VHH binders against Radiation response metalloprotease IrrE (irrE). Designs and how they scored, part 31

Target 1, 256 residues: Radiation response metalloprotease IrrE (irrE), of Deinococcus deserti (c1cz84)
Amino acid sequence: PTALAAAKARMRELAASYGAGLPGRDTHSLMHGLDGITLTFMPMGQRDGAYDPEHHVILINSQVRPERQRFTLAHEISHALLLGDDDLLSDLHDEYEGDRLEQVIETLCNVGAAALLMPAELIDDLLTRFGPTGRALAELARRADVSATSALYALAERTAPPVIYAVCALSRQEDEGEGGGAKELTVRASSASAGVKYSLSAGTPVPDDHPAALALDTRLPLAQDSYVPFRSGRRMPAYVDAFPERQRVLVSFALP
Below, E stands for the ipSAE of ESMFold2; O stands for the ipSAE of OpenDDE; V2 stands for 0.75 times the mean of E and O plus 0.25 times the DockQ between their complexes.

## First folded at step 14 (VHH; framework vhh_gocatamig_d2)

Design r3 (from q3 with V58I E64K; at its last look DockQ between E and O 0.80; V2 from the best seeds 0.00; counts 0 for: pae E 2.2 > 2)
Fold by ESMFold2, look of step 14:
Structure r3 (fold): chain B 256 residues (1-256), chain A 124 residues (1-124)
Amino acid sequence: as target 1 above (256 residues)
Amino acid sequence: EVQLVESGGGLVQPGGSLTLSCAASGFTFSSYILSWYRQAPGKKRELVAGITREGSKIYMDSVKGRFTISRDNAKNSVYLQMNSLRAEDTAVYYCAREVTYTFPSGYTGGTDYWGQGTLVTVSS
């Protein structure tokens, strides 16, 4: 495996170990695992947070909404965990330098934050109870209190059968000055389980005859044989599970 | 009575330097986060730099590398060293004491005391 894959695996282990000692995954519970690190909330302008390894301080912007504070705290905890692991830090310095090293560190801290907020046990429980479905995606996002896109990636990563997951929502269509654009259902994000060779592009339109469009209109879940609507116009057979949620629909495409 | 008194402002040429100081009284200085803000005429007051009790420092992007915040707890003072000054740095600079409030879902904060300000003018 690649050096990046190994580093991500280690980061997930560090996050899991930190999380095992917590009473929960809300902001106040995340703080309970801090040892030798001071948590400080202060105005930070446009920045959401920072970790200062010299003074052992996590800084969180006091002027942003609580949900951003929670994710930012998980991200900064991951910085502290990474810098406290001598073997991981040494491996990163062996493989990366300069701007590339900084980008890898930020990527790893996002991986750590996701692992901390969406433990493997939670994902596995949801897959067992609901299967690899739009419902499971909705439940993960709700229970972990994370964005649907974050949940999408995490769920796909742990899904064994060949499945494409997507978040679809209304998007404004560009018009050539004929007033304003109409809204159309489009793919906002997608991710697939391991071994799937196909991808759905963001912005791909979802036809009106598709179960995802019907589920959104009726606000009722719908599961049936249908297809993956590729941007090229190709229609690949798939079992579609569409779970509507407010102004969006969370979809799984189970492939043959 | 909490007091924050800024000094060190003045007129300086582009590329020049100034050191602002803020003398604090009426509170346990070492227990608080201190910040510098600035406000140009007709503009919104904006954060310039902040310093925690541990010495961690925050800067806005436009001043990073040119400005340095520091504190001296023995003198109850916070400083802003301003180098490589530009016309865009012209503003009234304010010393501020920051406060954090805890609530069940998170944290919020604000500035509970301001100094009267010191004017910095960068002009040829």
Scores: ipSAE 0.481, ipTM 0.826, lowest interface PAE 2.2, mean pLDDT 89
Fold by OpenDDE, look of step 14:
Structure r3 (fold): chain B 256 residues (1-256), chain A 124 residues (1-124)
Amino acid sequence: as target 1 above (256 residues)
Amino acid sequence: EVQLVESGGGLVQPGGSLTLSCAASGFTFSSYILSWYRQAPGKKRELVAGITREGSKIYMDSVKGRFTISRDNAKNSVYLQMNSLRAEDTAVYYCAREVTYTFPSGYTGGTDYWGQGTLVTVSS
C-alpha cells in the first residue's frame, strides 16, 4: 500500500511538471511536451488507446467521444512519462510482477491522466469558489472536460473536510416482469475525502424523498440538512448539496 | 482511382493457416493507415487488425497471438497472417483504408475505401 501510494504521488508530480509547460489543455497542446512522439487517431475496436514506445506513437481510438479521447490521450502521455522515469520503473519492478505490475501501471497512468487534466490549482480554485459541493464537482467535470466519475475522485482527494461525493443517475429496476421497470435513482460512483471511513456503494438506491432525488426531479440545485443513504439502510446525518445535470445529479455529503 | 484488392482467402481446417494480401493502388500507400476487417454471416463487420504509417499494430483480443498484420510500402500491400484458425474466424475479410478528420472538439475517423473482400472458411 505504501509503495503504490508513493508511486501515485510520483505520477502526480510527473503530470504536474509536464502540465506546467503546456500552452493549453486541448489535444494539440497536450502533446506539446512529447518530442518525437506522433499522435495517431484510428479505429481501435474496443480499445481506447495505446502507446507504442517502439515507434514512438500514441494511438487514440477515433471512434470514441472527444471527451474520452482527451482522457485517453492524457493516459497514454502518462505511459510515456512513466517509462521516462527510471527510478519509478525500477521501484515498480521491485514491488510488482506479471499481471499485477501491468494493473498497477494502468492505475498509475489513470492517476497521471487525472492529474494532467485536472491540475491541483484548478481543483483548489473550484473548492474555494464553490466549496466542497455537488456544484464544485459539476464545474470540475465541465471545465476539465472529463467524466463526472473522474472528477469525483480527483475532487475527493483534494477535499480537506470530511465529505462524500457521489454521482447518481436513473437506472432501470431489473424487475423480472414484462412491464417497463420503474426508474430508480442509484449511486453510480462515490468517493470520500481522506479520513472518512464511510463509502457509498455503487448501485445504492436513493430514496424518492431524498434531496438528491428532489433535485433531479425539479432540475434545481438543492442544499439542506439530510443524510447519506447507505445500502444497509443506515442514515448518517449530513449536509447535502445536490446539483442536477440532465439525467444525473452530482451530490456532496458534508459529514459533521 | 483508389483500389483495394484482397486475395488469399479459402477453405482451411481448424488449426490451419492462411495469409491474406491486399494490393492497393491509386493513392500514396505509405501515407495511410490500413486495416483488416471481417464480417461473419449475420454479424456486424468488426475490426480485426490495423497498422499505422509508422508500423504500429493493433489487434482485436480474439486474434491476438494468432494473427499478424504487416505492410510492404514498396509493394503497396498489407498482409494478414492468420495462424491457428478457428471456426469462429470464418468470415469475409476486408482490407480498408483509414482516414481521420479533425473537428473543434476532437477527432473522428473511419474507413473511406473498402476492398471487395475475400472469404475465409474454417471448417473440418
Scores: ipSAE 0.777, ipTM 0.934, lowest interface PAE 0.6, mean pLDDT 93
ESMFold2 (binder alone), look of step 14: mean pLDDT 81; pTM 0.815

Design r4 (from q3 with S35A V58I; at its last look DockQ between E and O 0.74; V2 from the best seeds 0.00; counts 0 for: pae E 2.2 > 2)
Fold by OpenDDE, look of step 14:
Structure r4 (fold): chain B 256 residues (1-256), chain A 124 residues (1-124)
Amino acid sequence: as target 1 above (256 residues)
Amino acid sequence: EVQLVESGGGLVQPGGSLTLSCAASGFTFSSYILAWYRQAPGKKRELVAGITREGSKIYMDSVEGRFTISRDNAKNSVYLQMNSLRAEDTAVYYCAREVTYTFPSGYTGGTDYWGQGTLVTVSS
């Protein structure tokens, strides 16, 4: 495994270990394992949060939504966990420097946050109940109270069969003219299970006759044989499960 | 009665320095987060810097490295040292007390008291 892959794995372990001792996953419960660290909400402008190791304070932006605050808290907790692992920190310093090191640390803290808020047991339970479907993705996002995009990545990582997940939403066509450009359904984010060689790019248009588009239009879940709508125009056969929510569709593409 | 009184504003040349002070009274100063905000003409009020009870500091990006927030609990005062001032720093600067509210649905925060403000003008 690459140095980064190993580091991500370690962060997941740290998060899992920390999470195992928590009485719950609410904001208060998330802090249960952090002895000597104070949680403080304050205005932070455009910043979501920060960890101050000098004063042992986690700062959360008081002006953002609670859902975002919760993720940010998990992210900052992950900072604390990372800093508490001397071996991991040493390895990171050996491999990365400067701005790159900072970027990697941020990435790892996001991985930690996701693992903390979406434990493997939750994901496995949902996969067992709902299968690798758009509904499973929707349920994960709802139950964990995380963004669909965050849920998408976590779910894909735990999915054994070849599946592509996607979050699709309506976007305004950047057409040149003054007129209210027609809304089109596009991929906002996607992630594939391990071993899948294909990626569905963000911005990929979803045809109006595609099950995902139909699901959004009817506001009813739809599952059927169809295809992955690649930007190249290639149509790869897949069993599609589309779960509509408000102005978005959560989709799984099961590959043969 | 809670009071926040700013001082130290004035006219300064670009590249110059100013130190703003805020004297607080009427509450347990050490128990609160303090912040500096500024409002330029025709613009929204924006956070400049904040300081927690423990001494953690937050800055807006545009002032990072140039401004320093500090507090003296013994004097019930918060300060903003402003160096390398720019024309775009021209604004009324406000001292603020920050509070956190706990609700069943989550946490929210806001400013519950404002000073009257002090004008900082950076001009050649």
Scores: ipSAE 0.732, ipTM 0.921, lowest interface PAE 0.6, mean pLDDT 93
Fold by ESMFold2, look of step 14:
Structure r4 (fold): chain B 256 residues (1-256), chain A 124 residues (1-124)
Amino acid sequence: as target 1 above (256 residues)
Amino acid sequence: EVQLVESGGGLVQPGGSLTLSCAASGFTFSSYILAWYRQAPGKKRELVAGITREGSKIYMDSVEGRFTISRDNAKNSVYLQMNSLRAEDTAVYYCAREVTYTFPSGYTGGTDYWGQGTLVTVSS
């Protein structure tokens, strides 16, 4: 396994340990786990937040939306957790340096933030109850109060069978230029379970007769044998579970 | 009576330096976050730098590495050391006391007291 995969696993473990002692996962509850770290909310202009290990202070911009404050706090807590793990730091410095090390650290802190906001137990419960489906994706986003995209990545990482998850929504066609009122269902984000060699690109159109398009049009869930509509035009057989909500549809493609 | 009094502004050549001072009174200085803002002619007031009770510091990107905020709790004062000054730094600089309010879903805040301002002009 790669050094990055091992580092991500350790980051999730650190986040899980932090989260186990919390009364909840809202911003106020996330603060309860801080030990020896002062949390300060202040105007920060365009900066969302910062972690100052010298003064043991997490700073969060007081002028941004509450959801952004929550994610930023989880991210900064992950910085503090990472810096407190000498073995993880040593492994990272052995493998990475310079700008690449900085990028890996930020990636790990996003992994930690996701793990704090979406505990493995919640994800596993939803997979047990609903299977690796569009419904499970919708339920994770709702219960954890996170974006569908964040839920999509977290769900894919814990899904064992070969599944592609997607968030699809209507968009205006840019190719037609002025005068177009046509809306096309497209993939907004996608992620696949481990070992899947295929990817479904953002921007990929979803045909009008596809279960995802039908589910959005009828506002009713639809599950049936169908296909993955790759941008190339290839149609890979898959069991499709399409769960509509408002202006989008959350989809899983279970591969054979 | 909360009072914030700035001093140290003036005319400076590009590349030069100035130190701004803000003397505070009427409140427990060590318990508050202090900040410097600036307002150039015709522009909105913008954050320049902030300093927490613990001494942690934040800067806008354009001044980071050139400006240093500091505080002296014994003298109830906050300072802005301005080095490598540029024409774009020309503005009235304001000392500010920051506050945060807690709501069920998040936090909001801003400045509840301003100083009178001190003019910094960077010109050849």
Scores: ipSAE 0.489, ipTM 0.828, lowest interface PAE 2.2, mean pLDDT 89
ESMFold2 (binder alone), look of step 14: mean pLDDT 81; pTM 0.818

Design r5 (from q3 with S56T; at its last look DockQ between E and O 0.79; V2 from the best seeds 0.00; counts 0 for: pae E 2.5 > 2)
Fold by OpenDDE, look of step 14:
Structure r5 (fold): chain B 256 residues (1-256), chain A 124 residues (1-124)
Amino acid sequence: as target 1 above (256 residues)
Amino acid sequence: EVQLVESGGGLVQPGGSLTLSCAASGFTFSSYILSWYRQAPGKKRELVAGITREGTKVYMDSVEGRFTISRDNAKNSVYLQMNSLRAEDTAVYYCAREVTYTFPSGYTGGTDYWGQGTLVTVSS
């Protein structure tokens, strides 16, 4: 656990350093620091991207959405950054092997990607402007042009007060019957700030009378004292900020 | 005129091997990404393998380790070596030229030229 934490920290440093030299965050700008590497868009089936160190080529699946492409690009750039750090590579090889090493590398590249697309300064600015709220989460996702889930994890990591963030969306109830099962609001992803020992599980239903559900129905932001809706049925008191977007609600639960 | 002509298809036993060839003409071959697709009866056409100008290779998961894509720019040809063939590999295989379109918000790609296809049947 300590080795992985250290490796993640190093990846964030690498990403931050790389990002600091970028003229922007568009696709072209993202490649600015990678001399001799070619960016290629092509059909890749179910794969999002790849880095070929032999030919110095980053491949991006041309068939996926632009926001996914950007994240993938940042991910592949992170591969290049990781491979350029001999000390980090040595440490990883000392600690991990085989499939586990590959998994860890992928995890680290995701960490790098997130750090590259959502720099600490951006997150801190948003937290200052909007507080640890559902709106902050929405703004981060929008400004960085990343998925709400990606933004969720990054925001939680940099949030000092005890807060749980969640992305909630409508899902079809797997009812056995022929009829169009009623749509229910469920947690799709959640992440808590450091020190918070509680978590919302994916698939957790949000009651219809909960502020998050009301926000989605009215399409208006809502902030009020309420509770965290745990799957166990436990209701933990929290100040809830719910920011609706289309068919989802971005929610923060501020814990006392 | 741009042309892609596949060859090498046929009937093969499970576990057997085939090599498909695609002869290209009418364009600067070395400047393009080439791919192999396949379409089984009643199924959608799917990417099998791709090869960039630089020689980077991409495979679908089900063929990884069994199939090898390669290109010969001097011969304006792309190849697909297929080993350890399975019944599920039965399909019409197509050679394709890939292009990328650039937009302000991102990139999209597509095939602008297709071969006529060559049938591969894997059966006991």
Scores: ipSAE 0.726, ipTM 0.920, lowest interface PAE 0.6, mean pLDDT 92
Fold by ESMFold2, look of step 14:
Structure r5 (fold): chain B 256 residues (1-256), chain A 124 residues (1-124)
Amino acid sequence: as target 1 above (256 residues)
Amino acid sequence: EVQLVESGGGLVQPGGSLTLSCAASGFTFSSYILSWYRQAPGKKRELVAGITREGTKVYMDSVEGRFTISRDNAKNSVYLQMNSLRAEDTAVYYCAREVTYTFPSGYTGGTDYWGQGTLVTVSS
């Protein structure tokens, strides 16, 4: 109901409409839907990309890895879609100005990029087949070829029951001198389904006897009653589903 | 044969201005992306500015607002107008032709032709 939530919904619809005409979601397929817009790859130094509405050109930095180019292209396509939607532009200018407007536009273009790369049908299929679990998170990241963090936010957005998702990995403790360097399992990113009032902060430690830590150590998925290990020390009861993958564990905390 | 010939370099006081020119021959100029790079002693060659076939311009952060790239397709030339010059702008400046290579998972770029370079020195 907020202006930002409404704008995000519109951006997702624009991305979905664009994506419906595509043969796939790889970089080459993403270009298939461009009409009246020239796509140009060129050196851009530290900049990843840009959209020039005057000349109708999308620029992608040709010197970055293909994986980054794909997300950047989806982001710049979202800029073009946003600037071509008069109603959305009007709503944004009515609600925001200055630096805040620029921040909102960039947020919306990231939302559009995510929606373009992770179609709602794919997310809903995985939720139906696996439930709101660490496995569903892993499968979304794999099938959409996106980072676990991107998949985590997209999955949380579409999860109806109260669930907290987290990506946890071993972190080397930084310090200012000699000492430290022991690896501890910590939260790298987290997001929750709509209506959940609780959050996990990045850097929150995961106890060694928690199902997430055990799943990582054994390299076997675990699902059991346990708890959410908040940074404050609070331990809220939850059904934990922990899915280990390489050097990380993908976790869901189902709340009653 | 592709040729890119820079001119316009020289010694300039801080705060001064120079215009670099690059005359191109041996290819269909209007079909290519042109860029300016620079290389200071002991540093890597770095992009300064680029201009697409359509006229879209790209600048590195440190020169945006002070430098302007432009092209004249009728004269097969690309220019770099440099204003408010600083000692840090001292370098050999190169005109470059950019190409994009396509491969199954993405795109990469390269400079396939360089000019000989023109020296810009900003010093009192």
Scores: ipSAE 0.433, ipTM 0.804, lowest interface PAE 2.5, mean pLDDT 89
ESMFold2 (binder alone), look of step 14: mean pLDDT 81; pTM 0.814

Design r6 (from q3 with T108R; at its last look DockQ between E and O 0.78; V2 from the best seeds 0.00; counts 0 for: pae E 2.1 > 2)
Fold by ESMFold2, look of step 14:
Structure r6 (fold): chain B 256 residues (1-256), chain A 124 residues (1-124)
Amino acid sequence: as target 1 above (256 residues)
Amino acid sequence: EVQLVESGGGLVQPGGSLTLSCAASGFTFSSYILSWYRQAPGKKRELVAGITREGSKVYMDSVEGRFTISRDNAKNSVYLQMNSLRAEDTAVYYCAREVTYTFPSGYRGGTDYWGQGTLVTVSS
């Protein structure tokens, strides 16, 4: 939708402006950009964090892992930035209501967090250096210190040619008799560059003879003509770049 | 000497209400985050609610909408108003002072002082 795309663009601008004044993107550095907002770490049970605009407090769960604290802080900073932008807030209330408005706000704050942790300049540098490849995806996740899934969405969004990115990993299937379940390489997440109408569903199996499966098995990168292995069994021709990393493989499918 | 003294516990019927109080002394009360925890017999102590220096409040899902935490810095006291009480709310309730420790990679929380507790029993 055009209204959502405009809101996302504005959220990225707010995040970029906030980030420009920071000494870095680690948790300690992120907090130094706060002005008039108190940052508090406290026990929050299963909740990761919150932004309280009445008291001007960002709350972060003090009992979660450091990388989770960092992402949550970036997300809550985005809440504060959104609420401080009268035009953006007004546009959202004009377009959305109720549960949908809440959902859109959370989506925008995830967009802001991603933009804060993965600046456009970093993404563009990696695309220039490595192309729209599995390697670029791996480098973005490592250099920005974010999950492969977060990096995947950010990279896809800035990729101009028609590409599908995927993170694939082994999973166990339900047992079928003696010997337990078999491990199978499946898609964990995927996203495509603008204009691509195809999607790769999470859980889609990757055949054993596919370059992604071979790259994971050999632990060596592979790039070759192959196909997108859709859940339906359809095999769309694509140039596949498979970059293995520990127990997963980061894949790009360049489409004709 | 840091002290946290809970009061206000007792027996109440399901659907009833009760107010717990925690009187604090021996520290700059307004500078600390305070929380209520509870422990049912045979269970681990669990967070119920917390309140920041500024008055921001956190609740566990099971009590949100029914319980209200508040503080009065002039009286060095924190309160827990418990409404619509249920049998599963039966526990010893503890007042706690929270602290935050810094590490190179992030932040970690802890509780450095506990009160003695006050018993809340919800029963027909």
Scores: ipSAE 0.493, ipTM 0.833, lowest interface PAE 2.1, mean pLDDT 90
Fold by OpenDDE, look of step 14:
Structure r6 (fold): chain B 256 residues (1-256), chain A 124 residues (1-124)
Amino acid sequence: as target 1 above (256 residues)
Amino acid sequence: EVQLVESGGGLVQPGGSLTLSCAASGFTFSSYILSWYRQAPGKKRELVAGITREGSKVYMDSVEGRFTISRDNAKNSVYLQMNSLRAEDTAVYYCAREVTYTFPSGYRGGTDYWGQGTLVTVSS
């Protein structure tokens, strides 16, 4: 666990350093620091992207959404950064082998991608402006042009007070019957700030009278004292900030 | 006129091998990404393999290690070597030219030309 944490920290440093030299965060700008590497878009089926070290080409799936393309590009750039750090590579090879090593590398590249697309300065600015709220989460996702889930993890990591963030969306109840199963609001993803020992599980139903559900229904942001809706049925008191977007609601639970 | 003409399809036993060829004409072959697709009866067309101008290769997972895509720019041809063929590989195989469009919102790619296809049947 310590080795992985150190590796993640190093990956964030690499990403930050690389990002600091970029003229922007658009696709073209993201490539600015990679000399001799070309970017190619092509159909890749179910794959999002790849780095070809033989030809020095980053491949991006041309059939996926731009947001996904950008993240994938950042991920592939992170591969290049990782490969350029001999010390990090050595440490990884000392600690991990085989499939586990590959998994760890992929994890690190995701960490790098997130750090590249969501710089610490951006996150800190948003936290300062909006506080640790559902709105902050929404703004981060929008400004960085990343998925809400990606933004959620990044925001939680940099949030000092005890907070749980969640992305909630409507799901079809798999009821067995022929009838149009009632749409239920459920947690799709959640992440807590450091020190919070509680977790909100994916798939957790959100009650209809909960502020998150009300926000989604009214399409208005809502902030009030309420509770964390744990799957166990436990209700933990929290100040809830719910920010609705389209068919989802971005939520923060500030814990006392 | 842009043309892609596939050849090499046929009947083969499970475990057998085939090499598909696609002859291209009417465009600067070396400037384009080429791909192989396949469509089985009742299924959607799916990407099998792609090869960039530089020679980078992409494969679908089910054919990885069994199929090899290659290109010969001098002959304006792309190839698909298929080894260890399985019944599930039975399909019409298509050669395709890929293009990428740049938009303010990002990049979009698509196939702008298709061959007529060649049938591969894997059966005992």
Scores: ipSAE 0.750, ipTM 0.936, lowest interface PAE 0.6, mean pLDDT 93
ESMFold2 (binder alone), look of step 14: mean pLDDT 82; pTM 0.825

